# VH-VL binders against Large ribosomal subunit protein eL28 (rpl28), part 2

Target 1, 132 residues: Large ribosomal subunit protein eL28 (rpl28), of Dictyostelium discoideum (Social amoeba) (q9gs21)
Amino acid sequence: MSQDLVWSIIKKNNAFLKSSHGLTLSAEPGNLRNKNSLKYSGLARRTTIDVAAVNGKVVVSSKIVKKAAFPAQSKKTTTFSTVNTRKTARFVKTLATQYAPELRAAALGRLHRVQSALRSAKKAAARKAKKN

## First folded at step 4 (VH-VL; framework fv_ecleralimab)

Design Q16 (from Q0 with heavy chain A99T R100T)
Fold by ESMFold2-Fast, scan of step 4:
Structure Q16 (fold): chain C 132 residues (1-132), chain A 120 residues (1-120), chain B 107 residues (1-107)
Amino acid sequence: as target 1 above (132 residues)
Amino acid sequence: EVQLVESGGGLVKPGGSLRLSCAASGFTFSDAWMHWVRQAPGKGLEWVGHIKSKTDGGTTDYAAPVKGRFTISRDDSKNTLYLQMNSLKTEDTAVYYCTTDDWGFAMDYWGQGTLVTVSS
Amino acid sequence: SYELTQPLSVSVALGQTARITCSGDNIGSKSVHWYQQKPGQAPVLVIYDDSDRPSGIPERFSGSNSGNTATLTISRAQAGDEADYYCQVWDSSSDYVFGGGTKLTVL
């Protein structure tokens, strides 16, 4: 289990962090003793999956952090509407299965919460518009 | 019945530009993700790029060989998909197909294709 | 970049079973789709999500996907099955990837 996964679980359950940022899930190879290493040789990879609400849309991001002599961060982002539930769930499941299978259930759970929050916000906005 | 009809193919010189169109009917075009896929004469299928539905943000992604040279766009009022090809190279010679992608990241329906030949 | 490998050609006798493979690293973690392309025609989706058939595709077509190999199986082969067959996946780093294609000849 990586420390990034522990942080992601804590971040997910922290109300202050949930409201502004999406869930960040990560998988990190190596043991905790190697955490104090000052550099990496070759390409050691860490993968993260982020599910967030942005401008009324579901935004799913994935990135691979390369720890070679010339470190590179490759980030890929895909946006989905709140009504395209099946395709969004398929995308998140596929990303998690390919990057970090151990995080799949957590990522899908986060997606459900993000979609529910966005639908709730839309209903609140509609109710306010009717009142005004 | 789903129909996709590509047009705009032809002979073009290296460094030239060409715009392909794909007329769609028989499904809700505005809800569909659309792809361009090409096939060089006697060769296999190669993904070119896609455009998401407007509902999903209308953003595009491209295969590495065409990134920066090709642009995909759509006009939902006309049920038409476009591929603008710039800085054409001889290796871009292929039949270009437009395809739908309903929900599975697969190419559900295909047009008959339009041939683009890049030569001097 | 992610790569899918297919045999260049497969032959099957009329009425027998053809198997076309599609190999890729951990392909069993991906959903594999299969397309049939007859000479002079556009491709047609014949299998999606490893093993599901679109409406209109006969039950003779089936698929499987496990480990490093996905397989398209065509039972009771008919002359009309003669075509090129392509596998395809979506990969997080490479987007949409096609196999090189397999020519099926029905003898």
Scores: ipSAE 0.082, ipTM 0.684, lowest interface PAE 4.8, mean pLDDT 81

Design Q17 (from Q0 with heavy chain A106Y M107F)
Fold by ESMFold2-Fast, scan of step 4:
Structure Q17 (fold): chain C 132 residues (1-132), chain A 120 residues (1-120), chain B 107 residues (1-107)
Amino acid sequence: as target 1 above (132 residues)
Amino acid sequence: EVQLVESGGGLVKPGGSLRLSCAASGFTFSDAWMHWVRQAPGKGLEWVGHIKSKTDGGTTDYAAPVKGRFTISRDDSKNTLYLQMNSLKTEDTAVYYCARDDWGFYFDYWGQGTLVTVSS
Amino acid sequence: SYELTQPLSVSVALGQTARITCSGDNIGSKSVHWYQQKPGQAPVLVIYDDSDRPSGIPERFSGSNSGNTATLTISRAQAGDEADYYCQVWDSSSDYVFGGGTKLTVL
């Protein structure tokens, strides 16, 4: 068994109807799409930044809508070590600054929570493995 | 700047005892898991044991070859790690390093080592 | 007990790329760390978590880990890279495990 833990939440997805108030809300850290993700609510901007734990690594995903004659979407994913906080934070900061400045603080906050959770999980697993 | 300085090495006869110290500075010592790693002359690195952080209860674990003979302890008020070695064998001859583990299960900082020679 | 296997020695020409392997059963599911040790000196962490570099380690050092083999890659080798290199993992049954070490010679 690896010292790396996969952090995930299994959710039932049978709800086909979800209410939308149409309100433009700030991005909020939480479990979205069965992953921790940040989303700009409303129709003005359709940018999301998703930070998740996969196989003990941090995965950052973004979905960016570009202005074109027809709507265009760009999806990017990048994987980081849980310990490489400086490089991962710089990437998230740069991504948010270029595409969604309003999500910058929330995205960094989510990154820190995901990394902290992974470190705590590794630490807890090691402690439990050494207890009788 | 993180610094680790080992001391207490020397020549000891088989069956004897020796205590090593490691003076730590440049970080919050009480938050770190501290390790002893040894290296026999001309050989590779071998994990000896560790002591967990104050936050994790300060429990210890040891590699099989030293379990029951070696004891690891720490004094957080002095930022010092200890290795008490009893019933020493010729196979314990090695340079002993103290090393820091800051939640990664790897050794990010090492001391310069202290030589322990067990011979008649 | 879990075991890691490294070649005893690897030679590389100045300016060329050196590759040092570390083999272990399903090592790709573990986090692999690499240390450099020069004669008479303490080990220095050069790669952690498979591929991350500590501050101060040149970009010429990189790592990978997949399947049963992890690799430390040193591009544009310099005379100062001549050293012993050790891989290391944590395993729940064996705790901290080191490879036997590889001597890198720069020609």
Scores: ipSAE 0.000, ipTM 0.513, lowest interface PAE 17.0, mean pLDDT 77

Design Q18 (from Q0 with heavy chain A106G Y109V)
Fold by ESMFold2-Fast, scan of step 4:
Structure Q18 (fold): chain C 132 residues (1-132), chain A 120 residues (1-120), chain B 107 residues (1-107)
Amino acid sequence: as target 1 above (132 residues)
Amino acid sequence: EVQLVESGGGLVKPGGSLRLSCAASGFTFSDAWMHWVRQAPGKGLEWVGHIKSKTDGGTTDYAAPVKGRFTISRDDSKNTLYLQMNSLKTEDTAVYYCARDDWGFGMDVWGQGTLVTVSS
Amino acid sequence: SYELTQPLSVSVALGQTARITCSGDNIGSKSVHWYQQKPGQAPVLVIYDDSDRPSGIPERFSGSNSGNTATLTISRAQAGDEADYYCQVWDSSSDYVFGGGTKLTVL
């Protein structure tokens, strides 16, 4: 399509790495990067929506490149507790609806995988703490 | 201490084969996506290929110049990445680096490189 | 096949601002990463995702990416910044592309 919308997983700092404890985004054997990172390229703009686990929490980041005639880029970051799944899903759904309605299902799927991976990492960290 | 160490480079005749290894330490190797990147003497960086983590399908992708001749594999039990190079050409002469992919947001850890020279 | 174009060389005076460009079709729709490579050394990631810095990289390094051009900006240039700089994108699941590299000379 004509709009650029990219959602992807970001590991942007050591807090994300520390919180992962062997975190993988997908437990599904057939999952590929092209299914977990969708890109639509168009003439006018690029928009990136990222969902990542940072410091034990879900972080949703958006980077929007405005119309070419008035190019501007803004980056926003919103942090959610892992126990607020409905609130986080609503936020992601709203973002996707505004920039790429057809991508809502994929964005929500990404969020689900990030939350599942984060729960798994938390359980792994607890097991490691008990062992040591 | 996150570290990558390449080995296996050397002198090979055209048409020959060589296997490179990259030993990883200080991070959970099994979760990482890994790259091979090369640099011919006095030239720029050139991507060779990439392998995803097993949980992400363990799939491989290759740059056009090496597709069909090179194979990337990994052994998560040994924390080691491999590059099997077959049908080597003089154009394959380069320093070969292994690098960790920070989930599509840059290659944040690199090995020191190992030199492969293809000549008669 | 996607191609990234960088100038072969850029010169900057000590203490001044250097700008290194990376041009590609609609590159503003991609995430651009920048690497610094000094002679005999492995590359070092200095900017990722257009404008973010890894831990340990000085604030003097910044990046931008819009339209067909991404830019690495090095303010208050120091002698130690002299190096080759490479931009890089992932344009699809099967293709990672590096720019040709720019040699930065600090005068």
Scores: ipSAE 0.006, ipTM 0.530, lowest interface PAE 15.3, mean pLDDT 76

Design Q19 (from Q0 with heavy chain W103Y F105W)
Fold by ESMFold2-Fast, scan of step 4:
Structure Q19 (fold): chain C 132 residues (1-132), chain A 120 residues (1-120), chain B 107 residues (1-107)
Amino acid sequence: as target 1 above (132 residues)
Amino acid sequence: EVQLVESGGGLVKPGGSLRLSCAASGFTFSDAWMHWVRQAPGKGLEWVGHIKSKTDGGTTDYAAPVKGRFTISRDDSKNTLYLQMNSLKTEDTAVYYCARDDYGWAMDYWGQGTLVTVSS
Amino acid sequence: SYELTQPLSVSVALGQTARITCSGDNIGSKSVHWYQQKPGQAPVLVIYDDSDRPSGIPERFSGSNSGNTATLTISRAQAGDEADYYCQVWDSSSDYVFGGGTKLTVL
């Protein structure tokens, strides 16, 4: 989908972005899109990056859309365990650098928060199991 | 086991040039982003610039005060990072550190630094 | 031109809690990293991504980041904690930005 979707996912699932600062980031999606569309003017393409937690694993998805007279789309999905956090970060950085540099910081931040939430959930589950 | 060793510092006259090296070992250098950070005597840390891994495009970015005068490069076959400094000014006097960026935004390992003194 | 502001110095008594602040516009939306530097030595990463500790860093070190202020907290301060502390963020317009540094004195 769009960069706006990546920001929406980050906002919805990240408690840190529920602050007034989260509102500030979300208040300017139009400005972010305008900056990115200017970058795409010469390339005739658009990409999106999504990072989500699915069944205790990190799933990174990307879509490449060529903004030409006849748009073409390619979707790719890669699943990572929470154990390989640095390797997952490198993968996200590579995707962003290659296809959507403007989404790099947002996607990496989202990845880190998804991984942190998964680690916290596992710790909470372990503590609950020990107290039962 | 991660080790970074800077070399090439010394005394240079204003307007001169100097090339710093940073020898890396104990990790896969080609996968890492590398930074140069400097510290003037008795002052704080100041980011100089960085170079991305080959996998991430190998591009460079620079702090405004050095842009156009300094060039960062890497030789992955030698596990070495370089900083070419041209048109040196007295305000470039500092200890220059190389640093690894494994996670993408934080500098997790630093070299011991090399002193560059720019004076007459 | 993004800027981070730190107090020049902070004093703490042995065994007490030190708090070092790092202020920046909407810093709570950024990931903050903290470095410790002892005289004549290279910086050491002590906190990354607001609150995470690298392997080998004691649990006495913790971090938080919300609004316009990030904080490095050092509980049960020890003589060996005396050092300069720097916060650092990445900003899309300014790239990598360091705070001016805070000298922590352990009394």
Scores: ipSAE 0.006, ipTM 0.542, lowest interface PAE 12.6, mean pLDDT 77

Design Q2 (from Q0 with heavy chain A32Y)
Fold by ESMFold2-Fast, scan of step 4:
Formats: structure tokens, C-alpha cells, sequence
Structure Q2 (fold): chain C 132 residues (1-132), chain A 120 residues (1-120), chain B 107 residues (1-107)
């Protein structure tokens, strides 16, 4: 999610996130698929890391495109409770180190923002509940 | 119990060099990122740099004022963190702390600090 | 570069509530950590992730973070709470950023 979206969630006093607001990070950030796909097709390995808030939890997804006789693509998804923020951060660090070290700082920054937004939304919802 | 003990501080002249050590015990040192944080006399805390675990690539990052002059390294077999300081300036005068990253961007354990004085 | 602003000093009467602020652009979207430092001693983590307490930190210490301001609250202030307090965040462009510190005086 963008900074504007994060702020919107906090502002709305809503602790429940119903959809994925994923940030997808590419190992080749300058590659625009529709314009440069032919140049990079089959020439480079591409990995994406997606960190999103789904139903009040942090969801981390990775997708790897492998160069092979027949191109293979694998997607993994792991869900974390926001209660275990340090464990989730460690997992993202490990995932980025294995698949896309150049995206690590961005992925951790995204995770931090997602966790902070969920925590803030939870606090806002708790404050609203006390009023009722 | 987690312990971090800094050593190697002292008096050096501008342009000189000094190496600090941080001895870690009570935890699996190799699993953690480690930080150096400094504090000039009567001033606030200032992040100096960090080094990642070998699993995370063992790479380093530095604050702008020390980039190119300071080098952080680690010896996991000895549970020791190092800070090599070159081309020292009077502005580098500070107590230097070793701190452990809590995997969530906070520093959960700190050493006692070691004083580095750079003066002519 | 990202910057955090704290008041230079805050005074509180014994037994009353102290509030120390930490201001930064959209700081509510970041996790704020707080450190206590007594004279001649190393910093001690007293609050992490905006509002969580490490083991051994009394419940009198609490935190909040929203919008552009994070706050460390110390209820029922004691003489032993006199110290410098620092807020800290991680920023993707600036790495680890500390506030300038606030000296708490218990009167």
C-alpha cells in the first residue's frame, strides 16, 4: 500500500483490512513489462516480493521466474499474525536475502509500514469500541 | 543473559586511526545484525552503522558522516563485532556503543560504551 | 533525510504524569521505539513498536503513535525516572533515526 492508503486506513479507525494492498517489488525495477518484455524475456531471472495486509494479518508472497528448457514460475505465500512483528521481519529479511537482496530494504520498509498501519488501525478501532 | 562489552577506546589525534571491539555473549551472535551508535559529550544518540548477519549477506551500511572512513566487521567464531575508524576528526569524539538489532528495527541490548577522544 | 523532533526538557511533579513527544512526518506509519538513558549509563529500551514494553519495564510506561506525533507517557512519576529519553524509528531512506532527546526532571 502507498503512504496515502496507509494514512487512509489509520484515519478511518478501521482495524479490519478486507483486501490485499500489495507492494510488488521487482529485481529489475527499471523494466516495464509491456515496453521491455522482449529484451528481458528468457535473459534474466526475475523475482518479486509482495507484502500486503489481508484480513488484519501480514501476507508475504514471492514469485520466482526460472530460466529453463521450459520456463517455470513458482509462487509462495506465508501469513503472519501482527502480534509477532519481529518474527515476520526476520522472515522477510531471510526471504529477500535468498531471492532478491537488492529489494531487501524496500521489502522491510513495506513490511514496517504494513505492520504500523495494522497496529494503528487496531488502536483506532479499540478507541472507537470504548466509545460505544 | 545477553551481554555486550566494548573495548579499544582512547585518545587519538586528528587524522589517526582506532579499532573498537565488542564482545558478545549469552545469545547466538551469528543470527543477529549488530549496530554501532555514538554519543558526543552532552549530545544525543547518533547511529553510526550496522552489519548484517552472514545469512542476510554480511553487508554493512553507514551514516553519512562516517561513510568512507569507518568500516564495520564481525568475527562470528569469536562472537566479536569491530569498528575500524580511519581519518578521525574532532567531531568523532564520542562514547561508542555496541547494540543488538531486535529483528524489528529496535536496539534491545546495549554495551556500556567506550570513549573515543579525538583532539590535537 | 528523515528527522525526529523532541522537546529539550520536560518537568513533572512526583506522582504525576509526564508526556514526552516525538514529532516526524507521518510518524504514525512507522514503529517508534523509546530509550531511557541515565547519567553515565547505556541506553535502555523502555518501549518498542509504539506501545509494547520489554520484560522488566513497569506498566507506568506506555506509548502511543498517530499522525505526526508519538508520545511516551510515564504515569505516577518517580525520582528514579529522571533521565534522558530518546525516540527512534527506521526509515527506508535514512536507516536508523534518533530524536534529539528529552531531559525529564522529576520535581
Amino acid sequence: as target 1 above (132 residues)
Amino acid sequence: EVQLVESGGGLVKPGGSLRLSCAASGFTFSDYWMHWVRQAPGKGLEWVGHIKSKTDGGTTDYAAPVKGRFTISRDDSKNTLYLQMNSLKTEDTAVYYCARDDWGFAMDYWGQGTLVTVSS
Amino acid sequence: SYELTQPLSVSVALGQTARITCSGDNIGSKSVHWYQQKPGQAPVLVIYDDSDRPSGIPERFSGSNSGNTATLTISRAQAGDEADYYCQVWDSSSDYVFGGGTKLTVL
Scores: ipSAE 0.007, ipTM 0.544, lowest interface PAE 10.7, mean pLDDT 78

Design Q20 (from Q0 with heavy chain W103F F105W)
Fold by ESMFold2-Fast, scan of step 4:
Order: sequence, then C-alpha cells, then structure tokens
Structure Q20 (fold): chain C 132 residues (1-132), chain A 120 residues (1-120), chain B 107 residues (1-107)
Amino acid sequence: as target 1 above (132 residues)
Amino acid sequence: EVQLVESGGGLVKPGGSLRLSCAASGFTFSDAWMHWVRQAPGKGLEWVGHIKSKTDGGTTDYAAPVKGRFTISRDDSKNTLYLQMNSLKTEDTAVYYCARDDFGWAMDYWGQGTLVTVSS
Amino acid sequence: SYELTQPLSVSVALGQTARITCSGDNIGSKSVHWYQQKPGQAPVLVIYDDSDRPSGIPERFSGSNSGNTATLTISRAQAGDEADYYCQVWDSSSDYVFGGGTKLTVL
C-alpha cells in the first residue's frame, strides 16, 4: 500500500515569496523486497522521497522510519549543483527503484518541474539584476 | 554494447498497414522509455511517439499527425519495441528510427533505421 | 504547438569556431539536446541537458541555453564535423520537438 502524494513548497534563494517547490511522496514498503532486505523484519517501515528546489539547486531527500519499542529514522539528502543534468534523473530513478517503485513516475515528473522552475527563477533574477 | 535494430520496413500502398520491430540489447530494456522518430527523404527529424516503462505506467504518447493511426507497444520478455502503422498516407514515407530514452528526455542511442515507402 | 527554429546552413573554416543556434519561446527554461547526423547514418547525441557531453564526444563540442536561444558551439572545427545538427527539447504540451536541422559545411 502507498499513501497519497503531498505537494510541498520550499523558499530559500530568491527575493520572491513563493519561488521554490517540492514534492513529498510517501509509501509503506511492506510489500517491497530489495535484494538485501531481511524477510523476517516484521517492522512497519515508511519511505518518503522529497524533491525540492533549495538555494538554486535540486535537493533529493529520502527518509525511512522504523517503528519498534524505540522508533528510529534515517534521512539521506543529496544536493545537485546542475539543474539540467541527467545525473539527477538517474539518481531519483535508482532511489525510487530501491525504496518506492510505485512513486518513480511521480518523482521523475516532479524533478522535471523543479528543474524548470529553477531555470525560470534564475532568469527572473537575471532580469531584475539588469534593471538595477 | 547498446544495440537497437529496426526491421519491418518496405513498400506499402496508401491506406495499408505495416508493423515495425526494434530489437534491443546491451541494456535493461524493461527500465527504458523508448521512442520512434522518423525522417522523410531529404527532411529533418520528426518525433512519432514514445512508450514508458511498465513501472512508470506503460503509457504511450503520439505526435498529432499519427495519433489514432499508429500504436506503440513493447514486449519486455523479448526486449522488443513495436510500431503498428495503420491507414498509411504518402506523408508517412520516411526512415523510421527507434531510440532509447533513459529518463533524460534525450535519445542517447539510435537504431540504424528502416525505410517505409507509402506509394501507389 | 511548440516550435524550434534553426538556420538552414552554417559554414565554418577549418580550425575556426562554428556556432549553431536553436530558437524557441523561452527555450532557456527547457533542457536542450543536440544530435549530429552524417549522410546515410543514424543521429548521434553530442550534447544533452544544454551543455553536458556524452562519453566519447570531444571537448570541442559545447552548448549553452538562455532566454530564447540555445547554441551548439564547435571549436577548432574539423572536416569530420561536417553534418546536419538538430536541437531537441521536451515540452509539456508538445512532447518531443526537434528543430528543422542545420547543415554545417567545413570549408
């Protein structure tokens, strides 16, 4: 079973109030088996994949939560300096394939939109600089 | 190495049908989005359509001139991409290429192409 | 529908720099890819995501994309660079769009 998609917006690097966007995707990976996952874990796990624009860069985050007597979570964040590179798309694909295959298409679509938004913001900033 | 080999081209009369195949090897075909691109004699490249991987929805999209007449499909067990062409017109005369798209919106490997001639 | 415009032909002298343009409305907000096609051959990807080179493509090939114009730059032009060059973008309404192509002649 997967959860619903939640759209999030992050503002970090421009003069405008709402110039950055993100996507939060959630899934319970109880039915997902990767090659190294332990069959007898018996623990509920929840994976989220976040793709956001932060300081003119693409930030991809993954979060996995284990629920037990002492709940634990781990968060991995990777920042990509080039907004128009296929490296980011490959990373998102690999991440989704390993942790949440059902979210792959949505995450890749969001990545493209985030990259487009960052390019638009970069151009808007350049125009503003010229008028100063 | 990555290889794409098209087949099935030939001469067909207007209103006829033809099926093209593209045999893929050297990569995980089931993970790739695949395209058909055509080129009329002496003309430029024109996108025909694409098919996403099954995990990404297995959906197809088509260029306006072929929508409703052409159908793209794939058989991941055979690493083969297909283009079913119906109600062919003389304007469909072209070399048809299959191309791989590994999530970049770019076509990084292309087949050699197969010629389709629609003529009376 | 979204359209990309390229010059029909560009000439460059051996060893000089060729510049091939690709114009489209707000093309700088899109990722531009460039293909090289020699007569009787399939296209070859030479630049992707505006400025990145695939493995095997020499550093003489570079790209840029801003505003309404993307540019493929081929420095120190060689006879073997003579070919047709196509730009391509993905557009949310038009899907995959190619420019009309530019024939590069190396004099």
Scores: ipSAE 0.006, ipTM 0.545, lowest interface PAE 12.6, mean pLDDT 77

Design Q21 (from Q0 with light chain S29Y)
Fold by ESMFold2-Fast, scan of step 4:
Structure Q21 (fold): chain C 132 residues (1-132), chain A 120 residues (1-120), chain B 107 residues (1-107)
Amino acid sequence: as target 1 above (132 residues)
Amino acid sequence: EVQLVESGGGLVKPGGSLRLSCAASGFTFSDAWMHWVRQAPGKGLEWVGHIKSKTDGGTTDYAAPVKGRFTISRDDSKNTLYLQMNSLKTEDTAVYYCARDDWGFAMDYWGQGTLVTVSS
Amino acid sequence: SYELTQPLSVSVALGQTARITCSGDNIGYKSVHWYQQKPGQAPVLVIYDDSDRPSGIPERFSGSNSGNTATLTISRAQAGDEADYYCQVWDSSSDYVFGGGTKLTVL
């Protein structure tokens, strides 16, 4: 995904809003996937990380699928306020580095887009309240 | 200066309960994730659990040995972290430390610790 | 669950270099933090994010992390460096994991 695509999603959602409670940005889960050493580590794990906006908050999730006769998976989700930008960026950096360093830049770019979209939605809602 | 001061430790019988407190000062407590870490006599450090800041959801996570028995909570108005320990076992005997997590999953400041002894 | 392994003890002569290892599966893809604990005292963070030093920690302390092994290096060892040293990572499945600790003896 790109910055332009995120903006298009925001504009479409905003067109259908009937209140100023905030814009929910839905990003497609599983946009980042481990393709390196972790895939062949231990129990042949495959890892994904997702960054999404839900109800005005940033939601970061990770999923590790262990390959075996009986597939096992664990999913961990952490929610962040948009005002804790530094802590959220730190979390995403740490999480991404643990899966594969090559995913770090993509994950941080995704986080930036999600946070920017949420801030834009908040500004749009505030302007709408003032004009109406 | 960042300070963390634990209190509430003591001697309890197996099956008993005890509540620990950690008084924080010198930083914006409400913005920090906080941990409890324990150390049995002569043994290594063992993570007990943590609580996120209220703005980050205020959720808790626990190590498997204490899950279901221990509860972590915080009172941001009092800059205080709590650990409620129920159904205590002799294996819970340890010095309990509170610690701050401000650096992305590292414990950058620690309290002095408070001793909990579970014995009959 | 994720596990970190450290040697039980390491000895170093005064003024020489001590190396303390921390082994874990693909630990090089994790951020490793190191703590120093002196007898009767609380732990002190001495290295974070593999190789960074908190303010007040001497340059004699350094760290590295690659593959399956992270290393804490203490150059020009002093008597005051005698302590237990713990490595620690965050793992998505196991949360916060500590190594078993290494007792550093300065001879």
Scores: ipSAE 0.080, ipTM 0.663, lowest interface PAE 4.9, mean pLDDT 80

Design Q22 (from Q0 with light chain S29R)
Fold by ESMFold2-Fast, scan of step 4:
Structure Q22 (fold): chain C 132 residues (1-132), chain A 120 residues (1-120), chain B 107 residues (1-107)
Amino acid sequence: as target 1 above (132 residues)
Amino acid sequence: EVQLVESGGGLVKPGGSLRLSCAASGFTFSDAWMHWVRQAPGKGLEWVGHIKSKTDGGTTDYAAPVKGRFTISRDDSKNTLYLQMNSLKTEDTAVYYCARDDWGFAMDYWGQGTLVTVSS
Amino acid sequence: SYELTQPLSVSVALGQTARITCSGDNIGRKSVHWYQQKPGQAPVLVIYDDSDRPSGIPERFSGSNSGNTATLTISRAQAGDEADYYCQVWDSSSDYVFGGGTKLTVL
């Protein structure tokens, strides 16, 4: 009954606008819609950070995409419980500031929302258990 | 009161194996990430590896010099952390510390250490 | 691999302020932790998350972290502060990284 929630963060926005602390939240993980791929002709590194609720746990993943003739990806995934809120926040902050500082605030905001949703779900389940 | 007590150190010949234990008390062991850190005689601190809590995936990560030779495990029912060391080399000679990481990717409590000497 | 650089030694006069640096590429984007180790003893966490003190650590210990350099500051140095001091960060590629250590001598 627990629905999994997923958000992804994209590094760059529309070319017509100022640089880019703008972010898109989507239930469609890893879909970059490739708005940034044509901006750089040489080798370039792109990063996405995903924060999701999976089976009552917080899952943080990062994908680093290297742009070349043939793109390659490196993916790292780490799972956190809601009990380790402090540690999860540190991990997301560190990951974002190392690879995509422009995504830091949005990634932490999403983490907060995911953790709040999971706490609410846990509390609701506990109340239901007490009624039985 | 948090306590960490290492045991199992000793003299081993190159190519040998040794298993270290770290007995934990005074905190909820199952919620903590645990580290092994070593220090060669007269040298600095060197991270060996860690194991996450079961809730956070129970996965392990290792420093490059020990990867493939050392294995970290935990028994939450016994509040005990383990380091299985195989294919030991003379450069593995060090005091091995057990350390707790309850928050922030820092080692807030350390055991007294156990000496491992690898020599012929 | 990520590397942290510390001076091998620092000297401070009794009652004066010691500053121990820890240099790393964009270290200001990381959380820096500091450990004190006295001869024959296990390390003790003295500063975490750049500038916070664990319970029991005196206020004369403080930290900062900006740009490429983190600093541990020990004001009103005491003889008992003689020790090796290590900085440490977590890096996504290198995991847990320690600096080489700095020996603090109180004159």
Scores: ipSAE 0.007, ipTM 0.602, lowest interface PAE 8.6, mean pLDDT 79

Design Q26 (from Q0 with light chain S29D)
Fold by ESMFold2-Fast, scan of step 4:
Structure Q26 (fold): chain C 132 residues (1-132), chain A 120 residues (1-120), chain B 107 residues (1-107)
Amino acid sequence: as target 1 above (132 residues)
Amino acid sequence: EVQLVESGGGLVKPGGSLRLSCAASGFTFSDAWMHWVRQAPGKGLEWVGHIKSKTDGGTTDYAAPVKGRFTISRDDSKNTLYLQMNSLKTEDTAVYYCARDDWGFAMDYWGQGTLVTVSS
Amino acid sequence: SYELTQPLSVSVALGQTARITCSGDNIGDKSVHWYQQKPGQAPVLVIYDDSDRPSGIPERFSGSNSGNTATLTISRAQAGDEADYYCQVWDSSSDYVFGGGTKLTVL
């Protein structure tokens, strides 16, 4: 129980990074900060999940932060249309659960906002076309 | 009724090429993600690759053993999925199935398969 | 690469309950799908998203998924259930992964 409290405090330092693709969510899964432990030096792994709107579509990206000589090759990107909401939500849930369970709710919330924004933009475009 | 019919299988020598087709009907093909899955004689199912729907960008992903040798494409005007197989190896011998993924990364409908035999 | 492990074979007596397992690291965090394949036939989806049944699949087929093990349960086994069963997940690094398959024999 005391261990769960310590972990919750550490999770409050999770970063929400803004990128050109929208909101990037980061996890900080480390639970040991022992400066004298060679075995824990470099064991901290970070995973980022990005959900953004690109050209009227939803783009979901994931990156396992490891040594990357070519950063573009270290990312996995998947594109979805707004009509495939069930498939997209399942993908985001699965991805977040695998790499960053603590970010699952935030990632799904971001997905909902992105999908809503895209649907709103399409409706606005249709309304403008109809008035002209 | 959803139907998937594979064709193009046959005997080919190592290093050769072969093109498989999968004719789809009974659903909006352009909205579906499509898979190729293979099964070697007496062995289990092995995912080969997939192609996303046109509405989701039409991008492809491949299993490591076939990456760089196989290419998946689709012709939505003909409701047809293709698998171009190059640099074939004896370990590519299998029944090749096409399968639909309409929702949730599950393969809900499968064709009956087409046999590809790679032998000298 | 992500891997799923299934027993090679499972036997069940007619009318009894068969349980087929699918093991993978933290598989409970993934959505598991199950396929039935009879000799010379294409696979048929029998369970999707851990526990949901497609239209036409009898209620005696059920699924569960927790921790490191997913299970396909076939209650009141019938001769016609004799087949190979495959579990399958999507993994962000490996894409679509199938288990090795389990041969179910109905005695």
Scores: ipSAE 0.007, ipTM 0.571, lowest interface PAE 9.9, mean pLDDT 78

